# Ledger of designs, part 5: VHH binders against Leucine-rich repeat-containing protein 39 (lrrc39)

Target 1, 343 residues: Leucine-rich repeat-containing protein 39 (lrrc39), of Danio rerio (Zebrafish) (Brachydanio rerio) (f1r6i3)
Amino acid sequence: MTGVTVCCGTVNSIKALWETRIKKTKDDLKKEKEQKDRRAVGRLTGAWEDRIILAKLKEKIVTEEGRVILRIEKEEWKTLPPALVQLSQIQEWQLHRIGLQRIPRFISSFQSLIVLDLSRNSVTEIPKEIGKLTRLRELLLSYNRVSYVPEELGCCENLEKLELAMNRDLDELPTQLSNLKKLSHLDLSMNQFTTIPDCVVNLPSLEWLDMGSNILETLPDNIHRMEKLHTLWLPRNELEYLPDNISRMKSLDTLVLSKNKLRDIPPLMEGMSNLRFVNFRDNPLTYDVTLPDLNEDVEEEENDREMFGREFMNFYIQEARKRGSQNFTSVLNVMLEGVSETA

## First folded at step 1 (VHH)

Design c07 (framework vhh_8pnl_2)
Fold by ESMFold2-Fast, scan of step 1:
Structure c07 (fold): chain B 343 residues (1-343), chain A 122 residues (1-122)
Amino acid sequence: as target 1 above (343 residues)
Amino acid sequence: QGQLVESGGGLVQPGGSLRLSCADAGRTFSSYAMAWYRQAPGKERELVARITSGGYTNYADFVKGRFTISRDNAKSTLYLQMNSLKPEDTAMYYCAADWSYGLRYESEYDYWGQGTRVTVSA
């Protein structure tokens, strides 16, 4: 409002909002003081409990092959106590199936940590403090409830293995993960991904990728940028076709595509001489193709169980080409008959 | 409840033989394709051999003519007969159920067994 004097109603509404904010601030300060007093009494009581808890945790530390390992088995620990920071020289956490609900923010104190196995817990978030673990080589968080990955995970530049399978709400990764120049193993299976993220395609050292049981409808045209990838697991997705550039993945020796919606196999894949293991089982491929002379046909239970191997792939491509040529010849013959009749 | 359990690993001299077994006591074994994988120190897990429910086999080039995969559906057991063993065969050997994951998505079962160690040295 340029040059207009404030009316009485506007002044009264502003005063009411100001009085409400003052009251809230006073109530918040009073609440903080009461909470601080409660914490002071709790601290005196908790000091002895922390000493007992720390003693129990020290009993769970094992040294194997020069590595200091914290191993907890067959016990419930919904949270980890802050007293644990006194054991900051631990190099490996083996905390599988302990009912853990939170990764503590004080994880940043564990600068010696090389392996963090928190699989099969109830973790809902990865704290940004994870990025302080510059020595971390393996992060195992499969079978948790993680819905997003913090960009700070990209600061773990020594990370070689990342497992995030079965985090049902996870559908994207931060672009900063492309900074993981040593990452060779990535498991993103059983999540909600609709695409292979660009940051994953741009990982220069990736050798093994599992994105099975997602909602992948397509593979990116630049998939061939994963020059070192030798194993690609993509079963139980929604793939209807494969990009021609998949044939340019020279390191690929294992490709699992079972339980998708593939109607065809790209003919250029016939040139993938390094592909040793390929599985097309349970796809609605246009042509029903049976490999001759593989073994006794009477021993075959179901044709779809034999949609495996480079021999099947190459034979399907050749047969699809033959049947396409047969259909073209049939159309051409009909056209020739039509021309003959009209001429 | 059952899970995949590997056995039969051990220490052998070059040129020796071992037979690995993988048992699944809790599941209908005959319905699954089965595979043997291995992981050498400092390397990623690699596929060694696969056998379908119908008994058709496929092998990695580095084991062809030396290893034989087989299954006994009545005993719910997968085998890997390893002959003419080389130091390069030294690895943890893992059993896996189904080429399309099989057991991987069941809450009570991992699609991978715990592994059995094979060491080939003098």
Scores: ipSAE 0.005, ipTM 0.241, lowest interface PAE 10.7, mean pLDDT 79

Design c08 (framework vhh_8pnl_2)
Fold by ESMFold2-Fast, scan of step 1:
Structure c08 (fold): chain B 343 residues (1-343), chain A 121 residues (1-121)
Amino acid sequence: as target 1 above (343 residues)
Amino acid sequence: QGQLVESGGGLVQPGGSLRLSCADAGFTFSSYWMAWYRQAPGKERELVARIYSGGSTNYADFVKGRFTISRDNAKSTLYLQMNSLKPEDTAMYYCAASPRYLYGSDRYAYWGQGTRVTVSA
């Protein structure tokens, strides 16, 4: 039959097509296996890179006095790798002078962190995630480029020490900072503050405050709210006068006011019996007074008696009172004589 | 001569107790972080205990549960209560105040002259 001859040729054609399909399937399976092998190798390479980064970071971990410390010295790290999150048990970061430009947002994973030393870097921003570090006791960010402080820093309820000296554009603090009920040490020196912020005045445990080398023109009238403040450092500001309520700071032991624009000393400061160290050097005080007696209890640098010490302060106040009375009497006598002559 | 003056050191038998004191001789005590360090002959100076201005404390593992650091800001005095003393606690004990000029450093600006503790059978 005519159909039988056509069927023979079709069978050979079908065999050729089937062999071609088998060959293509084998080639496809080989290509799929090679692709899976390449993906597996790629995944192994990525895991290996992560392991190398973690190994390098682990080499920088030191345990000193029971603290797990990440210490990086004499190396440049502009940013910290996300792989660092695998070492979240770290209690202290000692990362000064490494060229760090950014505090990573994954900092929130470091719940064991007690000390964060990032001083002398190029940090421009404190991330809001800092507020998740509820165990943090020290935040050291002096000599950076921070222009503002996030309100979430107020959530670090165990914070005892905050250092923000020399952050060129810093001129204000968020009101939430008053929530730092354990904060005892605050360094805001070498910034652009024009006043002591209300949130600082309202810190209930503050004992030490440095706001030297700012542009403070006045001290707030409510400065006496800092009832525990023992040390107040205000050198190199623009202060022209002191509020009378400074005399009500019962705990104040050390007051440094050198290199300001003070023209007088509040008479009520004579009652500040706890004030052991006071420095008025390089101020344009109205009355020129010099102490005649020696003070043997003062160190050599502090034995310079010009505008220094509680004895100088008390003597100045007493002398200013005497000379002021003489000047007032002289003016009154001239006015009274003038009135008498013209009447 | 230092601004900090230590006292209370002496000779004690193993298992005994001593209380060290460190008095302020002319600086602002209450604002500083205070610490006790020790140095045994031929060894480096090591931190024993630290107390922060707010009263929280940190201890070296080798003294945890045996030593207690405390401060009295009204008296400008730092204390170290040492219990269950061991021969390896034999050292010069130094009082230290945190450095106000060194940001983030564990180095101290003010040191005392030290007080000697000797634990021997």
Scores: ipSAE 0.000, ipTM 0.101, lowest interface PAE 21.7, mean pLDDT 79

Design c09 (framework vhh_8pnl_2)
Fold by ESMFold2-Fast, scan of step 1:
Structure c09 (fold): chain B 343 residues (1-343), chain A 123 residues (1-123)
Amino acid sequence: as target 1 above (343 residues)
Amino acid sequence: QGQLVESGGGLVQPGGSLRLSCADAGSIFSIYAMAWYRQAPGKERELVARITSGGRTNYADFVKGRFTISRDNAKSTLYLQMNSLKPEDTAMYYCAAHYGSWYRPDSYEYDYWGQGTRVTVSA
């Protein structure tokens, strides 16, 4: 009884140890529960935030001519929220100049997407998931920071228009791009291309190609494989000559070669009956050629045709042939003088 | 020497209308893609409207529904019909021409530019 207990420090020390361990375990469990509760509140807050973001995105959806369009204007969206996948029925993204830094990998969920306009953003990569967009007809990525194009873009079988102008570090394309059998419009201007890629030359439906403001020194000898190409824009390159096979481009009606280093025009181009519009301005052509004088009432119209038009091209070719023949005749005259000395 | 000549600018009250014209003396007008640009004091030159050689049009968002671009190849003239004019439309308006069927409004490197015509929208 009373006041008399087992008088040992070990019982009191064991009790104190148990109380300390119980308190520590209880405090640890409380902290763990508080962390779990905070994570649960965080998840609940995130779900609420997602509902707000989704509501805001729904307000940016417009329907025009039966097409469901996501249009964002005058707002900065460096990334697109995953909640956007709940709106996978969208057929067009008009997200020009919103400061976008990344095309989300969840873009593969947008299989109804027909037009993707992400021009004038800060996109550095096209994700491989782009290849899942089999309905995509237009991909507009001009004025971004794309340095390479994934081979999976070749899986976008319905692509008709690809714009990649002013992606300053872009200098090559994957060979799989030749699989784009419906591609009719390609803009690769203002990049770092040194050649027209083989995959571009092998595009069977290409009608419009702009590779102006690159560093092209030559055109490929097989350029005539682009049998449907109507318009070829090559201003501000380093071209010193044109291959003879350019004359075999049966569909070519517009050829812009201004601000290159061309010293001559291939004589076979005289046979290009389909070529209606050709521009040779600002090239160091070997022969100074002036079209015949016209009436005073049409002089300004003739000035507008200087170094451009098939008439200029044909006249230059004819004059170059005449002046070349004169040089050949001069060489022959030297030989004839040598022969005449023996008689 | 293939220069574009703008006309039709002037002073107009808010809500008023103006029609700008751009004449090219050259017989090649029909092959050019044409554009109207504007530059307000202290601001960069910006695209207002464009029209391809084939007649396809495109407009800046700030003029959609108010301005109409058109061309008359027989008269070698480009037009900009400006309705419901606002003080914010006050600028020097420039005509630009790009050789070919395709053009790049973002390039600023058009083959020909006019000297501009001034539009002032003020009470």
Scores: ipSAE 0.000, ipTM 0.232, lowest interface PAE 12.6, mean pLDDT 80

Design c10 (framework vhh_8pnl_2)
Fold by ESMFold2-Fast, scan of step 1:
Structure c10 (fold): chain B 343 residues (1-343), chain A 122 residues (1-122)
Amino acid sequence: as target 1 above (343 residues)
Amino acid sequence: QGQLVESGGGLVQPGGSLRLSCADAGFTFSTYAMAWYRQAPGKERELVARIYWGGSTNYADFVKGRFTISRDNAKSTLYLQMNSLKPEDTAMYYCAKEYYRGSGAYRPFDSWGQGTRVTVSA
């Protein structure tokens, strides 16, 4: 190694560093000037355009039953203009089927908002700023492209209704959703859930849950924690069995389990006195049972013929119990016959 | 991985005893028939013992009189007491929930745990 080479390298390195910094400073100044010039021109033209857009948006505001509503119909709006913030007194957005791709971060300025209907759009993300909408009661985002829900949605303490059906890639919810103490209606159908999330099971006010058309393989053993749930829709899942604790859901009056893989019905469900509508259609139930002819001269209603009811459920449970005893005897006989054949 | 967790296996001398346990984290345990299956090296998985809803039991011929299946519905736990163990009892032991398939047959759900290994050294 030579000290002359090291010394010459240092001098050349300093010169190169100075040339690089000078070039970067010139490029940065040029970019800043171009951005300033574009912002100045954009501000002049944008202010004029914002006035026109704001005038058009004002024409779309209606007042119905004392509620200030922004309703956009039969128009394409991929994004919402920042000028909309000047109308922050709006209480409801009815913006279904407008091709919307983004919920603006300035949504946080709409502190009066109680209903946000953005269904059937192309929304990919719920911004964390949604959590600042403390008056929000209904969030309707079904038929969008949402892949995850921000934990800040748990800050919407007045939320009563959440619809997230058909968001294709949605398979989980943040634990903070359990903070939604007033949530009574939840639609998570047509997504990719493999289980009912713990945060959903822990919702203290939930009355209506739809998780149909997911890939649910099991129901949680603590399902009975949903003490106020009266409607549970679970059609088109992968359920092979039901937990015994489903029988402890004392408020449950509607249970739809059609098009699953259920082979049996928990016997304890016979005690579910509040269950008025139950549907087991298109499950591979072990026993083919026919409801007995009660010899009542009552006209048969066609609608009742397509749905398994509580009467069917109770009769199935009773028959399964009887045939289970018969099957045990049959298994013993088969075993004894096998022994006699080999002897 | 299924919700059933097997334990209690180990290495034992011929004529020894082991007690296997199967814990179910859920409460579905009490409504289903429960069974123990085993799979020896190079062999297919076979039924060892079944306990029906209500406490009735059924045993494979090769374990009858030596093994006892029992359940504790309050603890959601299935047991298999294995006495007079033989080298041919060497296998991985699995517990399973079962459903009635029709035609006198019960079948396990496709939800298997890791099993518990029993080795009987000759």
Scores: ipSAE 0.000, ipTM 0.120, lowest interface PAE 21.5, mean pLDDT 79

Design c11 (framework vhh_8pnl_2)
Fold by ESMFold2-Fast, scan of step 1:
Structure c11 (fold): chain B 343 residues (1-343), chain A 121 residues (1-121)
Amino acid sequence: as target 1 above (343 residues)
Amino acid sequence: QGQLVESGGGLVQPGGSLRLSCADAGFTFSSYYMAWYRQAPGKERELVARITSGGSTNYADFVKGRFTISRDNAKSTLYLQMNSLKPEDTAMYYCAVDRGLWYSRGSYDYWGQGTRVTVSA
């Protein structure tokens, strides 16, 4: 007769539960110790990895002309390690072609930075923390994937040079960039700009501007506000005409307009006595103009032939005026002859 | 989508010759002034030669008579013919857009990854 009901609380049942609890507690303590030991080993390995990384970075620091430079060449660094903050006295980063995908937000710790060269990387955004770099003079971000510029870049009051060429999707700039009172050099070439931004026209110290290989259809009527601009590079755009006020750009000595859609040259440009280099090649200018004399002793920089140079520009303007007058007279004569024949 | 690609570097003995090329891979450079500059290990980048859009040239004193810069605007290609190579010419060579006609040091940047030239016996 084995149909016995087991009562809860027998010594054998209690002993089994107690043994089970002891075993579980020992297993839990063993697991906690193993996890703690693994984390301790992981922390030690991570600290050693950071020490090794920092040592490698220190080897890449050079001092040239009293400037502390971090130079990395021919190595892949998709991100910069936080350990780099220990080297916050660096004045220049030369980090081109390292595969960098992000400018770290801890960039704000590098208050001594004067030059930031991150060209030919895969950077998609400029962090707002860039605005903390008040000593920055040069920001080189050409050949990246930047689609917008933060307004905080306008806080970099000592910025003299900004290069953003070939960022593919870049088509506008924040109005706060007009706060860059020392900016003399701006490269926005090979982007998607349809206009020269008002903030660029309002830059008081701008001397050099490249906006070639964009989608510029017109130049702004207030372009003459760029009073210090001596070099304007606009090749490979969609320009169909130039505003008359371009003739009022008193400092302009270099104007490159090749590979646009220009049909004419503003007659007022005849007065641009400071213009040494002007290039109209590959434009559908209305009139074919041939210069009568070619001076082979003149440097190519000053050759006034084949839609190049101020002499070509002035001769074209003269010829266009002459042929325009002849064409108007011809139209008038045809109209008058038509009236005479029908009367 | 412009890109400049340098080629033609290599190992050569003293007195040898190399021709470097810088090709446009989607960038029209015929309107730009172009330059070659180089950087030896542990040295500053230095201008080697400059060429205008029309072909006028300028050379650093240490390469005059030995190097010739030229361009083919129809092929969007820049060249540097290097003759009578010396161990001191050992460097990474970069082609660059001349970002200004009269700017001081630092007005150039490189648009390519560079091509290595090593001159050794």
Scores: ipSAE 0.000, ipTM 0.230, lowest interface PAE 11.2, mean pLDDT 79

Design c12 (framework vhh_8pnl_2)
Fold by ESMFold2-Fast, scan of step 1:
Structure c12 (fold): chain B 343 residues (1-343), chain A 121 residues (1-121)
Amino acid sequence: as target 1 above (343 residues)
Amino acid sequence: QGQLVESGGGLVQPGGSLRLSCADAGSTFSRNAMAWYRQAPGKERELVARIYSGGSTNYADFVKGRFTISRDNAKSTLYLQMNSLKPEDTAMYYCAAYTYGSGWLNEYDYWGQGTRVTVSA
């Protein structure tokens, strides 16, 4: 007790403890090496998987008329793999009907992109990175689920064609889209627009506009600011009248207004000498007017409404003027009837 | 929504004949009324001939007896047979489709790019 410390009593016991410690150290080193080997294998398999997907993507690249195109057909790709960035020289993506749910943010790496066709997918968002594509000429996003357009799309200064038809929740555009000074073709049909946006009216190069199947009740009074517009497609809206300034659209050659709620035609449209095609079919126009160049038997066989052509428009305007003048004269005569001066 | 492609135009002598074709890639061809229009330089576009879905036809007075419109619904193709051609028939000829769609299917009235007919010696 006092003065005796108990220590291990045999050489064999000390040897056993030392052997145990040596074994534990060797086992620990073995585990460390196994962990390093597993990490090394993981890196090699990841690189190999990237090489496989890159090889698969390379087989989908075609060159047509000097343009490098990525074309994916009859395959489902809900997302695009990051390995695609290694093919950043691609000038065109033809990726319609692949079930795509997201435009990748790495799209900004594709500085050579001229055409981006993502129509008939399930895209819900256009990423702000789209604005980095300064060479982009065509953006085709019709038949998707886009609810808003980022203001950064206005940075695509070379954009000539924008298609956003059938994006059911889309009802407005950012003001910055007026910066698209080369935009000549715009399709906003089958959406929820209640007006033609001011940014659209202010597009200086716009030649073709489709806003059919929206909820347009009126056209803006400044519609004549679209000085280069030659084609305006507005079927299946809620238009009850047209502004007089539509007659000032000197470049307009095609105007489709079928399936609206129009009750009259502005008389000033009679002066629209460049208007080559105009369609008023399925509108509740006040006067029933038949053109004299139609066969008398045609209506008996098909019973179709043929309210189209500049000839119809001009004849309707003239007939409406005649009948309106007669009605005004009749009203005036009624107001004057029975008025007797005291002799 | 349908793409119309005209063909068959060309240069022909007065009194000659041409047959124009209009191919429609749209699925509604058999339901559409179809028409041929023409536009000469410096003039307005004018109706030449119309054919309804049931096959009934109408013609502008200036082509009656000379032109025949027809359709092949199985091939989604519209035709215009032009006989006894005159210099006054020189124009760009356009195919047009008129459709009565409903619901979310947006069926438009649409035109082709045109095919040129020149009647000269």
Scores: ipSAE 0.000, ipTM 0.143, lowest interface PAE 17.6, mean pLDDT 79

Design c13 (framework vhh_8pnl_2)
Fold by ESMFold2-Fast, scan of step 1:
Structure c13 (fold): chain B 343 residues (1-343), chain A 126 residues (1-126)
Amino acid sequence: as target 1 above (343 residues)
Amino acid sequence: QGQLVESGGGLVQPGGSLRLSCADAGFTFSSYAMAWYRQAPGKERELVARISYGGSTNYADFVKGRFTISRDNAKSTLYLQMNSLKPEDTAMYYCARQYWTGYSSRPDYYYGMDVWGQGTRVTVSA
């Protein structure tokens, strides 16, 4: 009866259940294998991609005049891959106009770097790790988006050239920049500076400074501390006067002051015998003075001013002194005549 | 400007060759783009050839294929190899150093040069 029917029903139900369970276990094992294989392939693909990227970067390394250079031209690289650290012997990066958005923090691994040219990119920050590049001689970051310079840049003891032209909203430099005792060339043009920073004035080896197209209203009274400065470019600023101490800059041979608001030239500048090239064009100077040798042609007139600017400067100073002296003498004569009448 | 010293100019017959040299006493020669300009009497100064600190060159159309600009950064010296010289090449040749001022997206061919030599004269005549 009933005993045999109950046993047969239970066996069939158990058999169906175990067959279903075996199928599910096989499916689960297959899925686990596929997932593990995908992860293994993913790891292999990543390592293979890194190998290919590194090989492409190695192709961009050239040796010119004994210097190992990484040069990338006509390609877009928004970021640099960490695999690049394997090429830490590179002495120069020529990576202008590649769309670079970030200087990698692993830059500190490139202890052999002498030149870092990242001009005309989209770099927004200089990482503090830049300060570990003690062999660096040139840092070229003009035409980027740098708004802040880290104090650690002052640790680049061998830095000779710094270019930061056309970085939006850059208006200050860290005080520690004065530690750059070998810095001879500094370009801060096309920024938002209202003054020449004290750290710049205190640079002991500075020979060339461009701060044109800023919003400089005055030059510091201690400008003469830049004893080695021979070239000073200050066009397109808001300068209304020059400090008398500019005359104490004995090394100065080139001074460009075009397109400012200068109304006068300090008379003491007449003693600047080393000043060969000085440009005062497009300033509202009080006295209208022209040299006899200036041509009627606008281009020739411009060239003549650039070649013989010290002659213009000296002639202006002499003429201003003469006209000022005549005005004083006239006032004095009127006063003396008045006193004579009242006696 | 007294910092750059040009040499190698002289009198040469049409079709001849000259090599101009420019020595820079400047500490950071390798940091600068360098150029050769020329000026014939009564004419404006014109760019002949330019070389970046990395060696990329640019030439005026009137000298392409005839002149070669090169630099030796270790010797702080700039060169201009002039071949197949023509009477029209007669001019004073000037060496110039360009430091980029940030005012232009392109080289300023005249006003972007902050240091000039005194020049060396090249005369191409039969």
Scores: ipSAE 0.000, ipTM 0.207, lowest interface PAE 12.4, mean pLDDT 78

Design d01 (framework vhh_7ocj_1)
Fold by ESMFold2-Fast, scan of step 1:
Structure d01 (fold): chain B 343 residues (1-343), chain A 122 residues (1-122)
Amino acid sequence: as target 1 above (343 residues)
Amino acid sequence: QVQLVESGGGLVQAGGSLRLSCAASGSIFSINAMGWYRQAPGKQRELVAAITSGGSTRYGDFVKGRFTISRGNAKNTVYLQMNSLSVEDTAVYYCAADRWYSGSYYRDYDYWGQGTQVTVSS
């Protein structure tokens, strides 16, 4: 009777719609009253709970070697309570493996933070407020679910170490990351990168880079701009060749290229006198070469380590030269800063 | 994620002993296989010792009975105790770690330390 209208439907369809609306309205009003009552009770209870939570957090603060550390172990904390802001003097958060789903926006209140270890959690985003942490030296977010990095991270001018390994959906970095003038250590391994970002290549102080287990097919021609880089881990990528300019990386002493698709080694790498450790294992190199000093008497070592070391690299380059590879001949006829051939 | 810092290298007299330490950082140390390799000038890198997360060990033929590898999970460190040192043990010693739990030292090591020089004088 009440509220029934004449339209293209049947009376029964109209009645059902009105009955659904009445029930939904009653349910919504009941839910709204319950939420209002819960908020009123929650405010009274929340103040008391905040005191208890703050007391528990204070018990987790330790001072080691002059550093104020918040350490939480073997406890589940999906979110951090706002009451934590009262402990803004903390210099280090050691919050690995606590089930954390979110970095709180109030992180900006922690102006004394030097180390933020949130590894092995379920964090999906880094809040823009991270950029307010100007004293931060280490940000450890490996084994999380981060899909993007905010440009404001570039404002952390004292950042020296950034670890973002095993954030499976991460495939790019903001250009502002090049503003991290003190960044010496960067771990981007086990992500979805198809290239080394230009902002990474332009980092002036980078010494250690891990981009293993990504989808890299090539290295940038300007890789030599990373003039301080001494360690480069690139295992388990899709690299088919190395640029000639890798030979200009004079600080490079460790280069791991195992499990790629490399068919050749740039001949100019023979001049890399600082390269102490290099690993070419599990690559489809064109020439089959064997080093006479490989220790075959070591049982169960499979001998699959023969593609290790500068001695292997130099021997391979010499064999490629001997067998008259066209690429090698081309490189020998071109100056380092002239037109380069692909190796 | 694992970072390796070696210490304990130096000059020692033949017949002496030396202990190398490798401090690992990062939350995956407890599941990683760890190893020590060495390389002398003009020679190939060779296995010295390896240890799995479960404590199983393997040694290179030239160091069996003289060297002992051990693991301090609570300290996130791996140690190499070197006894009865000879001039032939002179080399740069490298600490290595698998990125993944391999259970086996047949897998490739993904992380390496900078190396520490050991010099044995006659």
Scores: ipSAE 0.006, ipTM 0.254, lowest interface PAE 11.2, mean pLDDT 79

